VH-VL binders against q8ixk2r445to577. Designs and how they scored, part 29

Target 1, 133 residues: q8ixk2r445to577
Amino acid sequence: FFGMLQNKGLTDYCFDYNPPDENQIVGHQVILYLCHGMGQNQFFEYTSQKEIRYNTHQPEGCIAVEAGMDTLIMHLCEETAPENQKFILQEDGSLFHEQSKKCVQAARKESSDSFVPLLRDCTNSDHQKWFFK

## First folded at step 1 (VH-VL)

Design t9 (framework fv_traxivitug)
Fold by ESMFold2-Fast, scan of step 1:
Structure t9 (fold): chain C 133 residues (1-133), chain A 123 residues (1-123), chain B 107 residues (1-107)
Amino acid sequence: as target 1 above (133 residues)
Amino acid sequence: QVQLVESGGTLVQPGGSLRLSCAASGFTFSSYWMTWVRQAPGKGLEWVANIKQDGSEKYYVDSVRGRFTISRDNAKNSLFLQMNSLRPEDTAVYFCARGLVPAAKYYYGMDVWGQGTLVTVSS
Amino acid sequence: QSVLTQPPSVSVAPGKTARITCGGDNIGSKSVHWYQQKPGQAPILVVYDDSDRPSGIPERFSGSNSGNTATLTISRVEAGDEADYYCQVWDSSSDVVFGGGTKVTVL
């Protein structure tokens, strides 16, 4: 699957990656932003290795969650996906991070007007339901 | 510094009209959905109306539809509630509240509230 | 339309955990927000989007939401937590709905 990864609960928002330094595509947090339908920074690919890839620039990035953290960070993709880069997109729209046993939830960034995807205990909330457009 | 201040609450006879105002300061008022919530003495919170950032969309609880009108003046950082054909059941403290996020349309919580203004509808 | 059901009251001893439920048909598919209100004061947002806290709210406040029940949990309860608590959702795309409120008494 590929396209914009949209949230069912926060209905106008999509996964978005737009690092401040385009020369360095890794190490920055994935955010949520208004879906614009133009691809670019909102275009992601869900691979057979259960990766969420960002392919607009080289080298290609893969979304990961660092041990003990709840934020989604862009890392370099590897030939064999490490466990911290594997997300299971379930039939009900849940995006399950196998290594942590948690689900990706749309959330407001602390002390900010911005939204971000964060790992949270899995619930049946629409804020934890995602789909490709 | 972020603040909402309601005014206009008073005693009104049944069938009368009243306009409430809410003055916003300390934030970009034009970027937020705004909401009116009321609370009858000793009762719970009840949503009344909400309005989109640019005033293009307005929504009301069924019991006030056609009687109340929500509006805003972004140049003056002000929110209004025009109340017509008032009933004793409209007696309540009226709060104005800011939607949590500037750009989101739905599902927001309300993070900034005024202290309320009391409207009493009685003979 | 949508009705949110809260218990009218919950009693809890200091230092213990209070749990306040908010029942609604398929509420787990909605974003639930929670407010604290003390007598004579405006409500304060304590939990938003099911489980997130505004920066000034202690970690003792947490939320969950699944199936037909959302829950506000207040751990290590303090006397100052005594208040009325309301859950809130959006019904359809335009209607704001509040629960009836739960009075938390710290004994």
Scores: ipSAE 0.000, ipTM 0.545, lowest interface PAE 13.2, mean pLDDT 85

Design x1 (framework fv_axatilimab)
Fold by OpenDDE, second read of step 2:
Structure x1 (fold): chain C 133 residues (1-133), chain A 122 residues (1-122), chain B 107 residues (1-107)
Amino acid sequence: as target 1 above (133 residues)
Amino acid sequence: EVTLKESGPALVKPTQTLTLTCTFSGFSLSTSGVGVGWIRQPPGKALEWLANIYWDDDKYYNPSLKNRLTISKDTSKNQVVLTMTNMDPVDTATYYCAHRYYDSSGYPFDYWGQGTMVTVSS
Amino acid sequence: DIQMTQSPSSLSASVGDRVTITCLASQGISNYLAWYQQKPGKAPKLLIYAASSLQSGVPSRFSGSGSGTDYTLTISSLQPEDFATYYCQQYYSYPLTFGGGTKVEIK
């Protein structure tokens, strides 16, 4: 699967990554932004290694969850996907992080028009359902 | 218990820069989703939002004052600082810092400081 | 920017009265609307969020309604402690904006 990773509950919002430096793409947080389908910031790939890759740049980035964190951070992809980079995109649209045993949920920053994907306890909320478009 | 407290000068001269500090407890700006904002209110007038800063250092400013405002955080000190340049008597107001956190269910927790009065006068 | 037009700017009422305050947004804000109560010398207190959700600890006589651009705060039976100034706030998008306020005074 590849393309825009869009949230079901938070309508018209997609995974978005815009590193400040194109030559250093890792270490920043993945956010949610209105799906626009333009440029490289919203193109992701779900691989057979259960990675969510940001592959519009070289070297390729893979979404990871750092220890003790609930945010999605861009790391470099590895030959063998590390445990903190493994996600299961379920048939029902839930995006499950294997290591933390939590689901990716679209969340709003307080009093803000800004959104981010966060790890939360898995629920049946549409805010935890994702699909590639 | 969540608390916020504003500190800074009570009197500022015109053209000078105002620096206000919000010191808070009961939450951390290292927590995802957490933000802190500043709101001011001239005497007898309406509330005006100034700026917000979040745990990821994402910042938002009132566009009418953007060129004069700078918001920053020191997570280790649980402080948020607001600077406002070129102060004018029209900027005389009570300045508040506030925190509204939304939990995973979308329920907000709204907390305000008591506010600090800033008078701009020669 | 989203402008919030609040009305009336002031009103006089008696204890037991039904009070209605209205806020009109210059564009749709999808229920990202909050209502605040402010008493002299105090910080604003959140009453309603998400247009109609009552903040914890707020009396049930307060209610919010509306959608799209039109929103209303209602006090079903005004109590002595309810005399204050009320503000609406949109937090749909930045910049966050407040209404002009409504001062509820004793008749």
Scores: ipSAE 0.021, ipTM 0.688, lowest interface PAE 3.8, mean pLDDT 91
Fold by ESMFold2-Fast, scan of step 1:
Structure x1 (fold): chain C 133 residues (1-133), chain A 122 residues (1-122), chain B 107 residues (1-107)
Amino acid sequence: as target 1 above (133 residues)
Amino acid sequence: EVTLKESGPALVKPTQTLTLTCTFSGFSLSTSGVGVGWIRQPPGKALEWLANIYWDDDKYYNPSLKNRLTISKDTSKNQVVLTMTNMDPVDTATYYCAHRYYDSSGYPFDYWGQGTMVTVSS
Amino acid sequence: DIQMTQSPSSLSASVGDRVTITCLASQGISNYLAWYQQKPGKAPKLLIYAASSLQSGVPSRFSGSGSGTDYTLTISSLQPEDFATYYCQQYYSYPLTFGGGTKVEIK
């Protein structure tokens, strides 16, 4: 699967990676933003190794969640995907993070008016359902 | 509460560059989810979106304008600036800036400036 | 680009009439549609967002409905101040696009 990774509940919003410095893409939080249909900073690939890759930049970035955290952060991809970079995209659209046993949910940032993908306990909420466009 | 006001030249000659400034109050472009867009309307015609800029400096442009557009912000001055190069008589229009604020209820242009008329003529 | 086709381009109506304006998107826009009212010489005013949500301060005689590609703005009982041009706009994907407008004229 590849393309824009869109939320079913926040049907207007897609995974978006917009680092403040294009020459230093590692370490920043993945956000949700209005789906623009152009790919670019919203173009991701779901791989056979269960990675979510950011294909707009080289070297490619891979989404990860660090131990004890609930935010999705951009890391460099590795030859063999580490456990913190593995997400299982289920048939119902849930995106299950293997290492934490939690699901990716579209959620409002606690101290802002924007949305981000966060790890939360798995539910059948449409805010935890994702699909590629 | 929220107000926006456009300013710039009323008359531009063909081939010149247009610079428009949107000055606003009642919100900050440092607030997450806030954006400002530019929309134009030629006399008697429909609205046409030009460009958006957001709190995180993310920028979007209408591709039909062949990269003639540059949008920038100065958060300390509460201003957004639009620059359009190589003006042509067909670019004669009223130019609006408008606020959009993202929340769980939507992301429309909820407040508009009064508009500034730009005539392109030799 | 998503094309927004608005119909009719103009209509004549009397005070008290029910007015219906339609907006058709060239692809599904998942209810990310706004309706604006514009009076001569004035900036557009937001009436409806997210296809059916009424903007604060807008009279309840205005309502929006629809889903997918087909959307409708209804004015249940037209008032003198409602004679204006109405525009739909999708904000589902870039570039943001507007309909061609519907001019509501006095009969």
Scores: ipSAE 0.006, ipTM 0.537, lowest interface PAE 12.4, mean pLDDT 86

Design x10 (framework fv_axatilimab)
Fold by ESMFold2-Fast, scan of step 1:
Structure x10 (fold): chain C 133 residues (1-133), chain A 121 residues (1-121), chain B 107 residues (1-107)
Amino acid sequence: as target 1 above (133 residues)
Amino acid sequence: EVTLKESGPALVKPTQTLTLTCTFSGFSLSTSGVGVGWIRQPPGKALEWLANIYWDDDKYYNPSLKNRLTISKDTSKNQVVLTMTNMDPVDTATYYCAHTLPNYRGEFDYWGQGTMVTVSS
Amino acid sequence: DIQMTQSPSSLSASVGDRVTITCLASQGISNYLAWYQQKPGKAPKLLIYAASSLQSGVPSRFSGSGSGTDYTLTISSLQPEDFATYYCQQYYSYPLTFGGGTKVEIK
């Protein structure tokens, strides 16, 4: 399914990707931003390979977490999804990162007055519950 | 009904530490998304936000005062405490605590009556 | 920090007048703006949230409008109980910031 990936706890915020340079789509952090209902930089697709794809530009990006990190970054999508790009959207709304065995949580970015999705130990917090809208 | 009430000393000497307690009823800080903030207002001046604390113990401070402020909660007592160090006469103000709506939105829908704190020798 | 500038700082009006107060943000705040009314010696009271949503129990003569950086509070027909100071506040990002206030005085 696809659409804007919204947080249950931080209800006005959606996954957002707006790279500083349109010619350099890869390597930047995924953020949370106020849901604007217009798709574009907030439009994501959850695939059968358990990828979260950024579909508004070419080449398409896939959200990944690098080894030892807790931030979500944009990588190029591969023909077969690598383990660091696999997220399981569970029935309770948790978004489980398979390789790290952690859950995606809405969190404030240190020193920036902005919000970002981060990997954290899985809890039953509404800040770890996500849905497509 | 939601109610909040501030308590603390009315008079503080320069360099001392101020401790204010907000006691509330009609809501719980165990409820997901709920928070309490502190706002002050010097006589005849505008409102100034100081700090927020949320249900998950997440804390936010005004960066101009961050090195002086500590906010904490006791969910079982329905209390939020603000501590402000090194008080100065310019900190003379009415201090309010207020309920903030769920999900870190930050508008304040219910306010305490305020407590006047005068900083003087 | 987002700076909130209110204009005018004060105004004099008569009962029945239409009063408009403006709030300008130093950057876009996506309608994350609240308006408060404060009467002398009292705590502020929330009037409007999300730029245009009227708080329960607030008279319909109060309305909010605007988008982006520019927002207005309108009182369609000023009543005696409306003489107060009004504040806008952004809650788009921390630190939360208030405008300088607009004092609505009896003419």
Scores: ipSAE 0.006, ipTM 0.551, lowest interface PAE 12.9, mean pLDDT 85

Design x11 (framework fv_axatilimab)
Fold by OpenDDE, second read of step 2:
Structure x11 (fold): chain C 133 residues (1-133), chain A 122 residues (1-122), chain B 107 residues (1-107)
Amino acid sequence: as target 1 above (133 residues)
Amino acid sequence: EVTLKESGPALVKPTQTLTLTCTFSGFSLSTSGVGVGWIRQPPGKALEWLANIYWDDDKYYNPSLKNRLTISKDTSKNQVVLTMTNMDPVDTATYYCAHRPGYSSSWYFDYWGQGTMVTVSS
Amino acid sequence: DIQMTQSPSSLSASVGDRVTITCLASQGISNYLAWYQQKPGKAPKLLIYAASSLQSGVPSRFSGSGSGTDYTLTISSLQPEDFATYYCQQYYSYPLTFGGGTKVEIK
């Protein structure tokens, strides 16, 4: 699967990654932004290694969850996907992080128009449902 | 060492706005995952959560008081400010600010200020 | 909102006693529960997080257990310094909510 990774509950919002430096793409947080389908900031790929790749740049980035964190951070992809980079995109649209045993949820910042994907306890919320478009 | 200290008026008149400042050290609100919360406790009563603010300026309020509460931060000063409008004697309480550790879904508080007593009286 | 029903509201115990405090959540909170100790005139002190994880520096006589909606704080052998009020707090979802507290008094 590849393309825009869109949230079901938070309508019209997609995974978005826009590093400050195009030559250093790792270490920043993946956010949610309105799906625009333009540029490279919203193109992701779900691989057979259970990675969510940001492959519009070289070297390729893979979404990871750092120890103790609930945010999605861009790391470099590795030949063998590390445990903190493995996700299961379920048939029902849930995005499950294997290591943390949590689900990726679209979360809104209070008093803000900004949104981010965060690890939360898995629920049946549409805010935890994702699909590639 | 993490420390927090609340400051503000000890006495507020009804209908006035309370402004409390939390000054902290030993951590930074520029650190991912870190947050600061406000909790109050009326004399002889239980704890009540008021609001949280995080490193990314994400804010959460107690819905029962949301319309009266505003939380903000000044990262450069290591301060968090809470304002509460239309104070009433029922709002008399000890107000605490506390540190939220930057762990996954860890919305608990591992370090607390000593608290500041706020009395609402005419 | 998730209500936390804490019981008992107070209890009397002696040094060396086993003390058990219970918190019941109005819905499942998936072990997102913390326990605090508060002494008169002092701020709450974190004892347990994630339902059963002991905070650093907290004596091992304190333990937490439970799942779903039912959670328990246990003091295996009450010490003189343990006479205080204890609170549970859920952080499964906002708003964060506390139990009503349990005052542990000297018998």
Scores: ipSAE 0.006, ipTM 0.624, lowest interface PAE 9.9, mean pLDDT 92
Fold by ESMFold2-Fast, scan of step 1:
Structure x11 (fold): chain C 133 residues (1-133), chain A 122 residues (1-122), chain B 107 residues (1-107)
Amino acid sequence: as target 1 above (133 residues)
Amino acid sequence: EVTLKESGPALVKPTQTLTLTCTFSGFSLSTSGVGVGWIRQPPGKALEWLANIYWDDDKYYNPSLKNRLTISKDTSKNQVVLTMTNMDPVDTATYYCAHRPGYSSSWYFDYWGQGTMVTVSS
Amino acid sequence: DIQMTQSPSSLSASVGDRVTITCLASQGISNYLAWYQQKPGKAPKLLIYAASSLQSGVPSRFSGSGSGTDYTLTISSLQPEDFATYYCQQYYSYPLTFGGGTKVEIK
């Protein structure tokens, strides 16, 4: 799968990666932003290694969750995907983070007034359902 | 530095509504990520979380009490208000407000008010 | 909701003893755990957050460890001022939940 990764419950919002520093591609939080339909900063690929890749910048980035955290951070992709970078896209649209046993949910960021994908206990909420567009 | 203080009635009759005010200093609820929570403790029992409110007005409630609780803030007055309806003798407890630090995953309480005892009896 | 179970409910120990208090979560909480100390008649005080990070100003005799569902608070050499009830709190998910408390009495 590839394209814009859109939320079913927060219907106009897509995964978005727009780091403020062009020289530091990794280490920033993945956000949710209004889907613009143009790819670019909202274009992701779900790979056979269960990665969510951001191929717009070089080196290319892979979404990861650091131990003890609930936010999705951009890391460098590795030749063999580490466990913290593996997400299982389930048949119902859930994104299951294998290492933490949690699901990705569209949520309001507590440290800002924007929306972000966060790890939460898995539920049947439409805010935990994702699809490529 | 960071201080919080609870205020409200010491005695409440069954079926009445309780209103508690948390007044604080040393931080602002306009600061990104910062929140204030309410926690209660019945005499001799454990702590029970009630509600959190954040700088962006996001609100979280304990589901077992959600229909009875309302939390609000007045950022310019450095106040957070908790309202609890239909008070019952089992709601007798010391009520605390506490500071939630402004980091994205830090849903713990690093500074607490002194607590205010609320007794519910006829 | 995530249930937090503390053991023991109470204990008594002598000054200088090593004290351990256990907190068990009903599911994995990924180190999102805090420990509080509450002295009689006082508000709780944060000791440890993120399972093992010591809060500023807390004596180094306090330490936290654990992972997954099993967490421990250790006091390496109990002091008279450590007479208190200790609570764990998970913050992995809402609702936030506390353990039942462990009362530490100094003999």
Scores: ipSAE 0.006, ipTM 0.553, lowest interface PAE 12.6, mean pLDDT 87

Design x12 (framework fv_axatilimab)
Fold by ESMFold2-Fast, scan of step 1:
Structure x12 (fold): chain C 133 residues (1-133), chain A 121 residues (1-121), chain B 107 residues (1-107)
Amino acid sequence: as target 1 above (133 residues)
Amino acid sequence: EVTLKESGPALVKPTQTLTLTCTFSGFSLSTSGVGVGWIRQPPGKALEWLANIYWDDDKYYNPSLKNRLTISKDTSKNQVVLTMTNMDPVDTATYYCARSYGKYTNWFDPWGQGTMVTVSS
Amino acid sequence: DIQMTQSPSSLSASVGDRVTITCLASQGISNYLAWYQQKPGKAPKLLIYAASSLQSGVPSRFSGSGSGTDYTLTISSLQPEDFATYYCQQYYSYPLTFGGGTKVEIK
């Protein structure tokens, strides 16, 4: 699947990655932002190896779980995807992170009006349901 | 109708701090996705981006000027303030504020009329 | 930083001419490009965003095209009111950067 990865519960928001440093694409948090339909910073590829790739820049970035955290960050893609970069997109729209046994949920960043994808215990909430458009 | 207007001193002496205020109407910085940026233009030269501030108080600065720039907002007053320290004659320029629709769709529309700042002794 | 190079720096053309202005980015910016028109003594006005999308209220004689690192602004039939300096701007990554400008002088 290619496209904008949109949330079913937070209906106007998409996965988004646009770090302020053009010379370093890794290490910054993946956010949720208003879907703009232009691709690029919101254009992701879900691969058969269960990666979520940001391929608008070279070298390609892969979404990873931040060590010791429930946050998603951008990391460089590896020839063999490590477990922290694998997400199972299930038939019901859940993004399941097998290593942690948690699901990706759209959540409000506690101290601001912005939203981020976070790992949470899996529920049947629409905030944990994702689709490409 | 969306409008922005810059205000501040027309003349600044070298080493002084410049403070510019952007007052706007027709939109709110409490609206998710919206931001305001500052851009300057020395006489006869190209446009140079300085800083952006967004609805969530996220701030971005031009790295070449970051140690001299501070951007802040007062959402209730519909104002964005830019402060620039240690002014030099090379900083003589027209300073514009403009609406940015989002952090990731950073074209500017509309622009304020601009305010000319001359730095001289 | 992404450097934006515009060419030519200036040009002179007659009313009715087709004018093309080029903007070259130092790296791929994947259509995250805007074009502005600035008349003497005035603030810039947005003409085109996302490399090819015409801003509402802008005459249809203006168009944008390009991909990767190479972008162009075309004025299909130059009018007297088109005397201005034109700037491209990338918004692919921070810092946001503008081209050096192209001054269009009508003969």
Scores: ipSAE 0.005, ipTM 0.541, lowest interface PAE 13.2, mean pLDDT 85

Design x13 (framework fv_axatilimab)
Fold by ESMFold2-Fast, scan of step 1:
Structure x13 (fold): chain C 133 residues (1-133), chain A 122 residues (1-122), chain B 107 residues (1-107)
Amino acid sequence: as target 1 above (133 residues)
Amino acid sequence: EVTLKESGPALVKPTQTLTLTCTFSGFSLSTSGVGVGWIRQPPGKALEWLANIYWDDDKYYNPSLKNRLTISKDTSKNQVVLTMTNMDPVDTATYYCAHLTYYKGSGAFDIWGQGTMVTVSS
Amino acid sequence: DIQMTQSPSSLSASVGDRVTITCLASQGISNYLAWYQQKPGKAPKLLIYAASSLQSGVPSRFSGSGSGTDYTLTISSLQPEDFATYYCQQYYSYPLTFGGGTKVEIK
């Protein structure tokens, strides 16, 4: 799969990566933003290695979650996907982060109208269901 | 160049609260993927992790000490502060603050301060 | 908590020797392991992160290997400046935990 990775519960929101410094394309948090349908900073690829790749810039980035953390951060892709970069996209739309045993959930940032994807205990909530558009 | 330096009292009496400040340069704690941790080492003993704070204000504490520890940051001053309540002679140690980045994995401390010795005695 | 068992606790070696230090985790840590060098009176210095990645500025005689629960730091040809205490540390899960240290002493 490839395209805009959209949330079933927050129907207007997609995975979005727009680093504040264009000279440092990795190391920043992945956010959720209104889906615009044009690809660009919202275009991701789900690979056979269970990676979520950001292909709109070079070098390619891969989404990762560091040990003990709940935020999704852009890392450099590796020849063999490390465990912290593996997400199982299940048939029901859940994104299961294998290393942490948690699911990716659309969540609101405190004191803000902004949303971010975070690792949370797996539930059957529509806020934990994702699909490519 | 990344540098960190610890400051605080050299002598603390039992039951008092310890406040340590880490002042750093060469990075910002507003940059995504950056954090600062505190580690201590009693004389002749192994290293013990205390707490981490990250750019997004996420905080993690050693559970064995969590009820005694508070970590905070002042991004504009390039400072991280650790507070530890109810000090005991067993808390006598050199206290270090250290830098970390997600690129090396959240928890590998790549640059350390020089350490500050805190002695707890009456 | 993940327990880190380091062995040996001390060793004596000569300049030019190959030195091996082992670190055993009480559960799998997926290569989230760092190695540090500490000289008397000094702060620790990061040598290796992610089990096998050499920190910038660290001599190539230092190498890390291992996977799962069993990790090794190797110094291929010990130099006079390498006499120090070495610590492993897991950062797979909180709390972050260190091994007990290995003191490398001159023979």
Scores: ipSAE 0.006, ipTM 0.546, lowest interface PAE 15.2, mean pLDDT 86

Design x14 (framework fv_axatilimab)
Fold by ESMFold2-Fast, scan of step 1:
Structure x14 (fold): chain C 133 residues (1-133), chain A 123 residues (1-123), chain B 107 residues (1-107)
Amino acid sequence: as target 1 above (133 residues)
Amino acid sequence: EVTLKESGPALVKPTQTLTLTCTFSGFSLSTSGVGVGWIRQPPGKALEWLANIYWDDDKYYNPSLKNRLTISKDTSKNQVVLTMTNMDPVDTATYYCARIVPTHQYRYYMDVWGQGTMVTVSS
Amino acid sequence: DIQMTQSPSSLSASVGDRVTITCLASQGISNYLAWYQQKPGKAPKLLIYAASSLQSGVPSRFSGSGSGTDYTLTISSLQPEDFATYYCQQYYSYPLTFGGGTKVEIK
């Protein structure tokens, strides 16, 4: 799969990565933003290694969750995907992070009107259901 | 038909700043997925990539030269400009601009090149 | 930086010969490799992109192959207009890097 990774519950929001410094694509949080349909910062690929790759710039970034954290951070892709970069996209649309045993959920960022993907206990909520468009 | 043409001075003195303009036709930098890059080739040597600019104004520079390079675009004029500061005789080369197009996953190759412009750096 | 090592640096061949040029990347580049032809005093011309995809208008005697770190450009039956310098280029990762070139000369 590749395209805009859209949320079923927050129907107008897509995974979005717009690094503030083009020379440092690593280390910043992935956000959710209104789907604009132009690819670019919202274009991702789900790979056979269960990675979510950021396909707009080079080198390609891979979404990861650092130990003890619940935020999705951009890292450099590795030849063999490490466990913190593996997400299982299930038939029900859940995006399951096996290392933490948690699911990716669309959530409000506490101090703003913005939304971010976060790891949360798995539920049957539409806010935890994702699809490529 | 896609064409690109480089323009700029043929002679530059050491320590001066070089300004090169790439003027193109047959495509627009308002089109998603398109870019323009600069490449140089010293006489008898291999090709060396310098900088890329894309439709979304995203810019990339060769790390070996990044403190000396600036790339910009004027989409209404179909032009991309490269500046290179503190020129030295070792910077003598033919400078090319090229159109950059995507493969799948927005990885880009150069499909059409300008004819090149020779820049000699000497006192 | 990804280093591209191209071999041989030069070769002499006759019209009708099969010519093979190799390009080795210092790390895997997932087929994001292009081949360019350059004649004296002229700009490079794209021959092949994505390691094996022939650019429109390029004769079928040119072919590219390889994967991972090892790539090859083959000219199945060399023609007079093919005497030129050939360059490989990876576009997997910035900075973009070229091989040192292979000059194909008349024997």
Scores: ipSAE 0.000, ipTM 0.527, lowest interface PAE 17.2, mean pLDDT 86

